# VH-VL binders against q57563, part 3

Target 1, 131 residues: q57563
Amino acid sequence: MRKRVYYWTDSEHINKPVISDTILNTGVKINILKAKVEPQEAFLILELFGSKETIEKALNYLSKFGEVEEISKVIKRDLEKCVHCGCCITQCPINVIYMDEDYNVVFKEEDCVGCKNCLKACPFKAIEIFE

## First folded at step 2 (VH-VL)

Design v7 (framework fv_ustekinumab)
Fold by ESMFold2-Fast, scan of step 2:
Structure v7 (fold): chain C 131 residues (1-131), chain A 122 residues (1-122), chain B 107 residues (1-107)
Amino acid sequence: as target 1 above (131 residues)
Amino acid sequence: EVQLVQSGAEVKKPGESLKISCKGSGYSFTSYWLGWVRQMPGKGLDWIGIIYPGDSDTRYSPSFQGQVTMSVDKSITTAYLQWNSLKASDTAMYYCARGDYVWGSYEYFDYWGQGTLVTVSS
Amino acid sequence: DIQMTQSPSSLSASVGDRVTITCRASQGISSYLAWYQQKPEKAPKSLIYAASSLQSGVPSRFSGSGSGTDFTLTISSLQPEDFATYYCQQYDSYPYTFGQGTKLEIK
């Protein structure tokens, strides 16, 4: 099973190895797709791998030290508005957007985490993200 | 097949509360915006607002902000439009409609409910 | 708010006629414009979205064109079932706004 989550934590837990402790205590595997750490708070986008039971245990563990929210976002692209300029590619932190052999911009919609960086980067308003 | 089924006609007095409904079926309810549109007798269409059922995010027309509340119950795929205190000027046909972003980054209304007639009179 | 103005407010036509209805936005809305048909005592029905894209199930005699501020809805050969009120709607910016409507009447 695979699951992506937003994770919010306070400054009290920023200095604690919450991610490492979650892995050690549950057996889940974690990719950190994005991390924004400030003195008073931290925001992470995490990708969890494991059995359904292992992922549920990991989510319960993470919730002790912060707030967890499941990611379930759908990205839409209007191909008539998209001119394949590639501005969205450089703004995607998880390599969901790439250019194919014909220089067409391609979206891996299943892998989108909904951060909206590409939406803000698109000068042609060709991208929308829905939950 | 996509359907939006609205509650039946209502006859109310000024000052009464009212909640009308719009039940979606045949599609992923939480994947599309749901809009409300008012049509006063003999007049055109007037956009009230839209709500995203997945997280209850709302966008109201300034003309309707504070006058009416949009909400959803995901468990029964139903959206609601509610008044705390009706006025005679609320007399109108109210439509719900599904917002579709096919080909566009923004929502147009692709399917409409049959409408709920609300009459407010003393 | 973006103001949507339709012309004409009413139009009389005969079966078989070519009918054109226009819609003007007070500011640029790219192609974020939809057209709806409302028959007497019925709910509106989607005809056109993205200014020129025909909604599934809508007869090919309906077409839309335009971009920016000026838009048109054309019915190439009017049929009896086409007598209705037609509305344009911009969905570029909140609040979404409708035109005042164009009533298409039997001549």
Scores: ipSAE 0.000, ipTM 0.506, lowest interface PAE 17.7, mean pLDDT 81

Design v8 (framework fv_ustekinumab)
Fold by ESMFold2-Fast, scan of step 2:
Structure v8 (fold): chain C 131 residues (1-131), chain A 120 residues (1-120), chain B 107 residues (1-107)
Amino acid sequence: as target 1 above (131 residues)
Amino acid sequence: EVQLVQSGAEVKKPGESLKISCKGSGYSFTSYWLGWVRQMPGKGLDWIGIIYPGDSDTRYSPSFQGQVTMSVDKSITTAYLQWNSLKASDTAMYYCARDEGYLFSGMDVWGQGTLVTVSS
Amino acid sequence: DIQMTQSPSSLSASVGDRVTITCRASQGISSYLAWYQQKPEKAPKSLIYAASSLQSGVPSRFSGSGSGTDFTLTISSLQPEDFATYYCQQYDSYPYTFGQGTKLEIK
């Protein structure tokens, strides 16, 4: 199973090994997709891998040190409307949109975090978000 | 052009071991779960389990736990389904399929299937 | 385990007909349901995920609806290439489970 979450915590907790402790205590695997650390707070986008039970334990553990919100929005690209112009590529903050060797825009829809930046960039309205 | 290409048909006797393969191409192999589904002749679809190639994490259906083993070789973007000792009841078509997991499951890309026949 | 039951197990229809297939879960699965089409001697094809979301490249005559325990797949105007067996699948809880299938035959 794979799950993506937004995670907010204070800077003291992120400087403590909260992510490492979560992994050690639950067996979950964690990938940090984005991190923003300010003096008063930290915001992370985390990708968790494991069984449904393991992920639930990990989310419970993380919630003791911060706020967790699941990323539940699904993004889809309509290939009939897409002309592969690439305008969406530079607007993706986590780089899940890229151009392949044949200059076709490839969209890792399942890796999307739902921010909608690429929808605003697409002049052909080829991208939609579903809940 | 995301594709899953499975190994060819197998004819085996009861008690023999077997390992069939499913090779992914056109996508990030370690970023998606890979599922296995059995279809016995004239019957419906039966979910075997899923494996995450990035770390080999597995989830089996209880009816298949201990009956088969799922594994991957990331270096050649290939997943495997293996039996230590085949039974006649293992005769079936076996499909592999790419699976997102959490956000929306739904096996969106399927292999062509591997027919396994076990008879004496 | 969550049991998925489809109705009917088979039906006969003509090109141009509106066809509905139903799927019932033995317990609530929210919208974690997918629909698949399987033609004879071919691998299944994904049609719908999240109960109502159409997969890319699937004709708009296919639609899904429902949540909780009761779900439907609708084909608004049946085409010759639509004669196939259709399966629902829940992915709310392990193990994932399929319905028994609905065979759509030409009348």
Scores: ipSAE 0.000, ipTM 0.519, lowest interface PAE 13.6, mean pLDDT 81

## First folded at step 5 (VH-VL; framework fv_ustekinumab)

Design a64
Fold by ESMFold2-Fast, scan of step 5:
Structure a64 (fold): chain C 131 residues (1-131), chain A 125 residues (1-125), chain B 107 residues (1-107)
Amino acid sequence: as target 1 above (131 residues)
Amino acid sequence: EVQLVQSGAEVKKPGESLKISCKGSGYSFTSYWLGWVRQMPGKGLDWIGIIYPGDSDTRYSPSFQGQVTMSVDKSITTAYLQWNSLKASDTAMYYCARDTFEYGSGYEITYFDYWGQGTLVTVSS
Amino acid sequence: DIQMTQSPSSLSASVGDRVTITCRASQGISSYLAWYQQKPEKAPKSLIYAASSLQSGVPSRFSGSGSGTDFTLTISSLQPEDFATYYCQQYNSYPYTFGQGTKLEIK
């Protein structure tokens, strides 16, 4: 099972080994997809791998040091504005935008992390991300 | 079980203020957009707007911009639709509805999957 | 705004009939179209999303097709509980817009 979450915590707690302690205490595997640390708070996008039970234990552990929220993403594209130029493809750091056999640009939405690079790269304003 | 439960019917006079509610349960309230739809008596469906409870981001239909305000209270998983000054033309059934997306779907998915039962608002002298 | 036009505005049919309702967008919306069913004095119910994907729990006699500007909702064998008003809705662009509705009536 795989689950992506938003994680908010104080900068004090992110300087503790919270991520490594979560892994050691639950057996979950964690990938940090994004991290933003400010003086009063930290924001992470985490990807958790494990059984349903393991992921639930990991989320409960993380919640002791911060706030966890499941990621729900809706990507909408105005295909009348999209000319399939591919400018968004090179701007995706995790390679979830590709060109199909008909030369149409396709997004693998479930793997999107919400960085909005593709939105800003589109000269036609064809992409909308609700997140 | 996903449920959206709306507040009861309202009878108001023109110029009065009103706030109606939609309480979500059975799902992660802050993870889904919530929409409002108006249906005037004997007419079809008219989209008002959507709000994302996680950060209160809103998208309004131009015809409703400035006419109503959408808001949420995350602590009680409740969304609100509010008027500062009602008009007779606001008489309608108002529905709230959840705009979908579930992690891992693999497609661009958005539609109203669960609807509240509706709140009838009557504005007359 | 994208205008959604349904045809016909009303339709009479008998149980067991094959029924087709059409929805046309004033500009291309790819497959960003949903269909809803509404019974008198009830909230709408989701039937179809992404033009052709069936909502969980909806009977397989309902199907959707189309892309771009022309879409259809088909009920392969009409049942008594299917008499209702049906609405299409585009979610390609803001504002989201609904068709005017098609009322399906018993013959």
Scores: ipSAE 0.000, ipTM 0.506, lowest interface PAE 15.2, mean pLDDT 79

Design w18
Fold by ESMFold2-Fast, scan of step 5:
Structure w18 (fold): chain C 131 residues (1-131), chain A 125 residues (1-125), chain B 107 residues (1-107)
Amino acid sequence: as target 1 above (131 residues)
Amino acid sequence: EVQLVQSGAEVKKPGESLKISCKGSGYSFTSYWLGWVRQMPGKGLDWIGIIYPGDSDTRYSPSFQGQVTMSVDKSITTAYLQWNSLKASDTAMYYCARESGDILTGEIHSGMDVWGQGTLVTVSS
Amino acid sequence: DIQMTQSPSSLSASVGDRVTITCRASQGIRSWLAWYQQKPEKAPKSLIYAASSLQSGVPSRFSGSGSGTDFTLTISSLQPEDFATYYCQQYNSYPYTFGQGTKLEIK
């Protein structure tokens, strides 16, 4: 199983390697898709892999040191509004938007984390987020 | 090896525009904050601000807000510091620096560990 | 803004001496303080982060201590190559702020 989460914690807990401790204490595997660290806080987008039980243990462990929110948003592109200009490509922090051989912009939606960066970048308002 | 390489020295007149660059290599450019520091001739270090290349979020020192613009071009791992209208008081050495860290070990908040060589900006009549 | 004050502004010491430079923050900054060394006409070099963590490649004669508002940088046995200006910097709160610098002269 795979689950993606937003994780907010303070810089003190991140300096106490909370992510690696979560892996060691639960057996979960974690990909860090985004990490933005500021003086008083850190924001991460995490992808967890494991059994349902292992992921639940990992989320409980992380919640001791910060706030966890499951990513439930689904991002979709309206192909009738999209003119394939590519403005969204450079705004994707995890590089799941690309241009194919025919110069069409392609979204790998299953790998999207719902951060809204591409929504803000689209001058044609072709991108929507559904919850 | 992690490196920040800055553009060459500039000589400008008051009122002219200028854009200097800082190119990162050897690390994930979009995963670390990049800061700018000014050092006026014979003076200490002044923090200008910091930009997160992953989403172009910026934090400016109040004394530099509106005076300069920080930006990035992720495709060439390059950060920029720009003036629309230079003043003689902008004469200084400008450094870029990366805020260090390691996400997996939790040693993320480690100050500015890698510095560019500096860009000397001279503004005179 | 958090003001960083270093003491002394300059000092002269002999090779082999133990040298201590202090840095005081106007507000609590926990351990989010870094020390930098700047040699003439060179970019600053990171020495210490998180008040007491030695940067890789930095000689063990350098050490840092302190928390909250009072911090020290110590050089246990001064060497000729340690001639430089030293800066502390807080990174606990925006805007980040530097101390005014301490110039170390070796004779």
Scores: ipSAE 0.172, ipTM 0.670, lowest interface PAE 4.7, mean pLDDT 84

Design w19
Fold by ESMFold2-Fast, scan of step 5:
Structure w19 (fold): chain C 131 residues (1-131), chain A 125 residues (1-125), chain B 107 residues (1-107)
Amino acid sequence: as target 1 above (131 residues)
Amino acid sequence: EVQLVQSGAEVKKPGESLKISCKGSGYSFTSYWLGWVRQMPGKGLDWIGIIYPGDSDTRYSPSFQGQVTMSVDKSITTAYLQWNSLKASDTAMYYCARESGDILTGEIHSGMDVWGQGTLVTVSS
Amino acid sequence: DIQMTQSPSSLSASVGDRVTITCRASQGISSWLAWYQQKPEKAPKSLIYAASSLQSGVPSRFSGSGSGTDFTLTISSLQPEDFATYYCQQYDSYPYTFGQGTKLEIK
């Protein structure tokens, strides 16, 4: 199983190695898709891998040291408006937008985290994000 | 004012139990790691271990694992170092010190930035 | 365990002198090294962390440099209050280990 979450640490626990401790204490595998660390708070986008039970243990552990929010957003592209210019490719922080062999822009929509960077980059307004 | 205040000097006999304390004030006690360091008379510094007061997570030096116990009481912002049965070789000055960590890597970035004044423990017959 | 070796074990200097103390790790520790000052009958005081970052409130005459295995603490113009024992400490891996100390004495 795979689950993606937004994670915010609070100022009380900013100095604890929460990500490493979560892995060691639960056996979950974690991929860090994005990290923004500031003096009083850290924001992370995490991808968790493991059994259902392992992921539930990991989410419970993370929640002791911050806030967890499951990523449940859906991205849609209007193919009639899209001209495959590629402006969205460089704006995706997790690289789920690419050009195929035929020079068509392809979205791995299932891997999207809903940040809206590509929506702002599209000059044809072909992209929408639904919560 | 950030400070760590340790309990007073102790004189004990071999086989006796002992618990010394380190009280933090002027900062968020549960947000920092707290380390313990031993210094035998006329010798250098020996790292004992570190505890995170927020959840009592501990990491001991192999030389001290099973020889001492680190604990905390968050309600009075106090950390403890305890022996069940003292030996003459435990005679030393014991220091507590505050440390910061990194949420991603687990590395301590700032070293031990604030130290207690030390507790002298003397074990003799 | 990572062994930390300081040199010299002791040195004598005069007020106003430039003093250099070195520390070697038995394996690479990146920049995860701190320096502490200890005066007789007193607790250690933090001087430098991450090899070269000065602790708040520490005079600018103290500086640290190095990475990997070789590190240096420098006092650019020695003051009377600087006569003390200096320790390096690695915090790259458990257990954390200290150097044996360098005793800085008045000439």
Scores: ipSAE 0.012, ipTM 0.554, lowest interface PAE 9.1, mean pLDDT 84

Design w21
Fold by ESMFold2-Fast, scan of step 5:
Structure w21 (fold): chain C 131 residues (1-131), chain A 125 residues (1-125), chain B 107 residues (1-107)
Amino acid sequence: as target 1 above (131 residues)
Amino acid sequence: EVQLVQSGAEVKKPGESLKISCKGSGYSFTSYWLGWVRQMPGKGLDWIGIIYPGDSDTRYSPSFQGQVTMSVDKSITTAYLQWNSLKASDTAMYYCARESGDILTGEIHSGMDVWGQGTLVTVSS
Amino acid sequence: DIQMTQSPSSLSASVGDRVTITCRASQGISSYLAWYQQKPEKAPKSLIYAASSLQSGVPSRFSGSGSGTDFTLTISSLQPEDFATYYCQQYNSYPYTFGQGTKLEIK
């Protein structure tokens, strides 16, 4: 199976090659969809591949060195509040939000990772994320 | 392979606006922080800030907060540094640089590993 | 902000000499320190990261050491191309800060 997660960790734990150790200890395969690394913290969007058992072992291992959260697929936009200004486009870390030929902002909701960056960026509060 | 190419030298008058560029190639532009560094004539290096091209998140040095704006255009893998109103004290060489970090090996922030050639900005009347 | 102080500000040396440059942080920065080399009219070049790790392609005569507040860059046998200005930089916390630079001159 395949599962996408948010992962937050500090620089102390990353210095212990947590991702590499997770792969070696569990046999999971990991694709890093996004990584924001700062001096004292790291935020990652990870895609895990393996059997259900392998993925559960990997999540348990990762949780020893940081915080893991399963990605929500439910994002909704209130079209009455949205004026298509595009402020949310630059805040999407995986480029799920784009502008079409008519200058309308389009969300590819099925690829959304639910990080809420676009929620904060919208000056019209048009975006809602459900658990 | 991995390169940062900056725009050419600029000569401006006080009060004018300016936007200089830094184009990345040979790597995943949205996956690495990009920093800006100022070097005044005959002086050392001053860190301006960094921007994450994937979502335009920024970290500014307090000395430069409100003085300049960092931005990116992901479609052309280009970062920008902009002034709304230049001052003579802005005369300097401006460098862009990629901040390296490899989370798979546990290497976090390998410093600025790739640098642009610099853009000389001269502000005088 | 974390202040980075280099010593000396300048030094003169001959080809073949062993050269050491020191960098001191005003507070603990663990090993989050980089060293850069800058030649006249050129962009800086990354030499060392994480206090002691050589960047790819950097000659082994360069080495870094230290942790916490005191750091050293050593060139074991100086070559003609090594005459340049050297900068340390902390990346432990924002804002990142550079030392004032050490100018390494011939003779």
Scores: ipSAE 0.013, ipTM 0.593, lowest interface PAE 8.4, mean pLDDT 83

Design w27
Fold by ESMFold2-Fast, scan of step 5:
Structure w27 (fold): chain C 131 residues (1-131), chain A 125 residues (1-125), chain B 107 residues (1-107)
Amino acid sequence: as target 1 above (131 residues)
Amino acid sequence: EVQLVQSGAEVKKPGESLKISCKGSGYSFTRYWLGWVRQMPGKGLDWIGIIYPGDSDTRYSPSFQGQVTMSVDKSITTAYLQWNSLKASDTAMYYCARESGDILTGEIYSGMDVWGQGTLVTVSS
Amino acid sequence: DIQMTQSPSSLSASVGDRVTITCRASQGISSWLAWYQQKPEKAPKSLIYAASSLQSGVPSRFSGSGSGTDFTLTISSLQPEDFATYYCQQYDSYPYTFGQGTKLEIK
């Protein structure tokens, strides 16, 4: 079995062997699809391989030092609430949000992995993610 | 060095509320899970659940879900186990225990490595 | 839930004896098993984790082995302080579950 998740943790913790400790303690295999480390926080997109129970144990282990969320495939932007300020652009770790030549914020929804970073960044609460 | 110290024995009547405590010292309280285990008189060990003090995230055994509440006050490095309405069947020794596993130090998650001394709860009319 | 069954439920032994206690899981738990020792009126003490790793401060006469569903705890040369009840516990998946215990008694 295979499962992709988002992982937010303190940047102090990501400098320690969190990924290798998870593998050692659970037997799970982990592929790091994206890693973004900022001075105060770290964000990872992880792909886990193993049995259902192995993956559950790995998710439980990771949750002790950060927040784990399953990847959602559906994102919706409320254009009436969006003022095209661009705050979400810098928060997208895979760069599917950009500003066009007319200064409108554009989402490449088809390429979105549903990480919720833009949802937290939007001061107008214009972004929703569906399961 | 590393210690978990639990509150003293309690004698209660059915229907009363109770909150027992487990105080950690000698380690980073918010980076380790803290578990609770029940042992009825003359019986074996029964896992209640665990709580992560850093954010109060909980995992309960299904048999205890809704019967007890785990909580923490990280400012005084103390965990709590609470009943809103005690039953005679709650009579038991209650242990708190730390689940080892600090990614900062590279420790392996290894079950319960440090245990409190236990709190005896007696519920009778 | 994963059921843990210990065998025997009790055994009698003499100082110097080699004793083995077994623990069986109702489904595969890899190596995610711990062993605890409990003396009367005292809290349990961690002995072994990850099926075979000795906890710090535990005498080398204690050893664990096994993987999957079958596990053993061995005491190579029994000492007076070893008479106690021993419990296995799986931590492969929630809820964590304990075996029923094995009481080790003096002959």
Scores: ipSAE 0.005, ipTM 0.518, lowest interface PAE 13.3, mean pLDDT 80

Design w28
Fold by ESMFold2-Fast, scan of step 5:
Structure w28 (fold): chain C 131 residues (1-131), chain A 125 residues (1-125), chain B 107 residues (1-107)
Amino acid sequence: as target 1 above (131 residues)
Amino acid sequence: EVQLVQSGAEVKKPGESLKISCKGSGYSFTRYWLGWVRQMPGKGLDWIGIIYPGDSDTRYSPSFQGQVTMSVDKSITTAYLQWNSLKASDTAMYYCAREYGDILTGRIHSGMDVWGQGTLVTVSS
Amino acid sequence: DIQMTQSPSSLSASVGDRVTITCRASQGIRSWLAWYQQKPEKAPKSLIYAASSLQSGVPSRFSGSGSGTDFTLTISSLQPEDFATYYCQQYNSYPYTFGQGTKLEIK
């Protein structure tokens, strides 16, 4: 199973290897898609891999040291409205929107983290979020 | 209900210090940026700056850099705008407003979607 | 700094009129433009973001268009509650900047 989450942690826990401890204590595999780590605070976008049980244990462990929010949105692009202007590309924090060699904007929708940055960036209202 | 509630009106003399507040409720305080806007009496809107509550990352308008300080206290979901020494030219209505954007890069997407009611600051001798 | 210029600075109109307000940026801002409505002694209210996206709760008679440097706010059928000052704001580049405002007055 795969699960993507936003994770926030405070300064007390940033000096502890929370991500590594989560892996060691649960057996989950974690990919860090994005990170903003300051001395007092950390924000991460994490992708967890494992069985449903393993992922649930990992989320429970992470919640002891910070705040977890599951990302369960599905993004879809309306190709009739899209003019391939590229405004959404620079707004994707995990680079799942790109331009191909013909200058067509391509979405890898299944990898979306649901942040809605591209939806708000689109001047043609071509992007919708479904849950 | 998403709400920003600002502190009450202030009357000050030149040279005095002042700290005004903007309290957020009804949303996750650290998932949005918070901007400050000045409006001098009878004038338009003037952008002061923006702060990300999650890590206190700030971006000031050059005209306000060094004149005011933006800060936050996450434990009470409150943002502050502070002057060490007020001038008569600081007389204005001050608004705080919530902005949705990329929390890693600071790129704002929504503009200012929710506004506080404003704090009137009057500085006179 | 990016300068935002609104046209006209003031406009007189009647209920039921179609009203158009324009905003020009001194350099390209892509679609990073918002429109705000401000009534006397009140905080501004968000109308439009990303040049053309209608804010939740805003009546459909309001619409925005444009990209790059030239932008338009349109009110398709003016209502009594729409008499206010309107501001555009770019949020493409720091510092963010507002237009000077357009005052919409009763004709």
Scores: ipSAE 0.000, ipTM 0.521, lowest interface PAE 12.8, mean pLDDT 81

Design w29
Fold by ESMFold2-Fast, scan of step 5:
Structure w29 (fold): chain C 131 residues (1-131), chain A 125 residues (1-125), chain B 107 residues (1-107)
Amino acid sequence: as target 1 above (131 residues)
Amino acid sequence: EVQLVQSGAEVKKPGESLKISCKGSGYSFTSYWLGWVRQMPGKGLDWIGIIYPGDSDTRYSPSFQGQVTMSVDKSITTAYLQWNSLKASDTAMYYCARESGSILTGKIYSGMDVWGQGTLVTVSS
Amino acid sequence: DIQMTQSPSSLSASVGDRVTITCRASQGISRWLAWYQQKPEKAPKSLIYAASSLQSGVPSRFSGSGSGTDFTLTISSLQPEDFATYYCQQYDSYPYTFGQGTKLEIK
């Protein structure tokens, strides 16, 4: 089984010990899909692999040192790859992608239904959708 | 360089209409939510609601639902708070504030990081 | 609605003191709490978000802690410019709600 979660914690707790200890103590395998670590906090997107029991033990362990939220339907946009060309706007059937007055592409992520049309339309591969 | 500039003080009578403004500059106006907060004289802060300028989606506090209207004009990066019929109890300082959220979660995680200077609204007969 | 209760409602302190203000939520709000400072006749200023993350430009003497229902704001060595009213705010669920405020006064 696999499960993707958002994880928020302070920087001290995320410095290897929590992730490593979770793996060593539960047998779960963890892939870090994204990490943003600042002096006072860390935000990660984690992908957990294991049995349902193993994943549950891992989530319980992680929750002692931070907050977890299961990923449902979320658009991930890599702003370093995005050139704001607007190709994704015309491919969104529910119009949750807009061009603002500065010609920047804006996503209303919570309204995304996960159809992946914008992902396939992006020539720069800047968009990923978690389901 | 990121700032919110609000319209000037207003003095009105009960029953009159009013529209106050909050102009954003130095950031992508449609990439952030914009909230409104009321502070009655000598009292604390009351959350009115929040609007997403990209599509004008709104969330109101139940206490303000039907009492005020939030709107935006993206072409001039300006948000508005409007009353159709003012009451004396609307006398307060009104603040607008920007809310930063994660593009990955859609949730606001930075609170209200940039605030306007406030618009004082006085309603008296 | 989630009710936010701050304690104390007012506090007198001297420059150099360590000051702690508390905030309690009527329901669990995870880490989704911010702290604001407001000086007389000025707009509030953001100090801390996500319970413990310091806003850019805020002095390191300010710190936040807590999760779930109990939160604290600490000023490690009070400065003259810190005399103000402090508010906590939950942004876990709508409607967002503020505490009633803690007025920090010069002793």
Scores: ipSAE 0.000, ipTM 0.527, lowest interface PAE 13.8, mean pLDDT 80

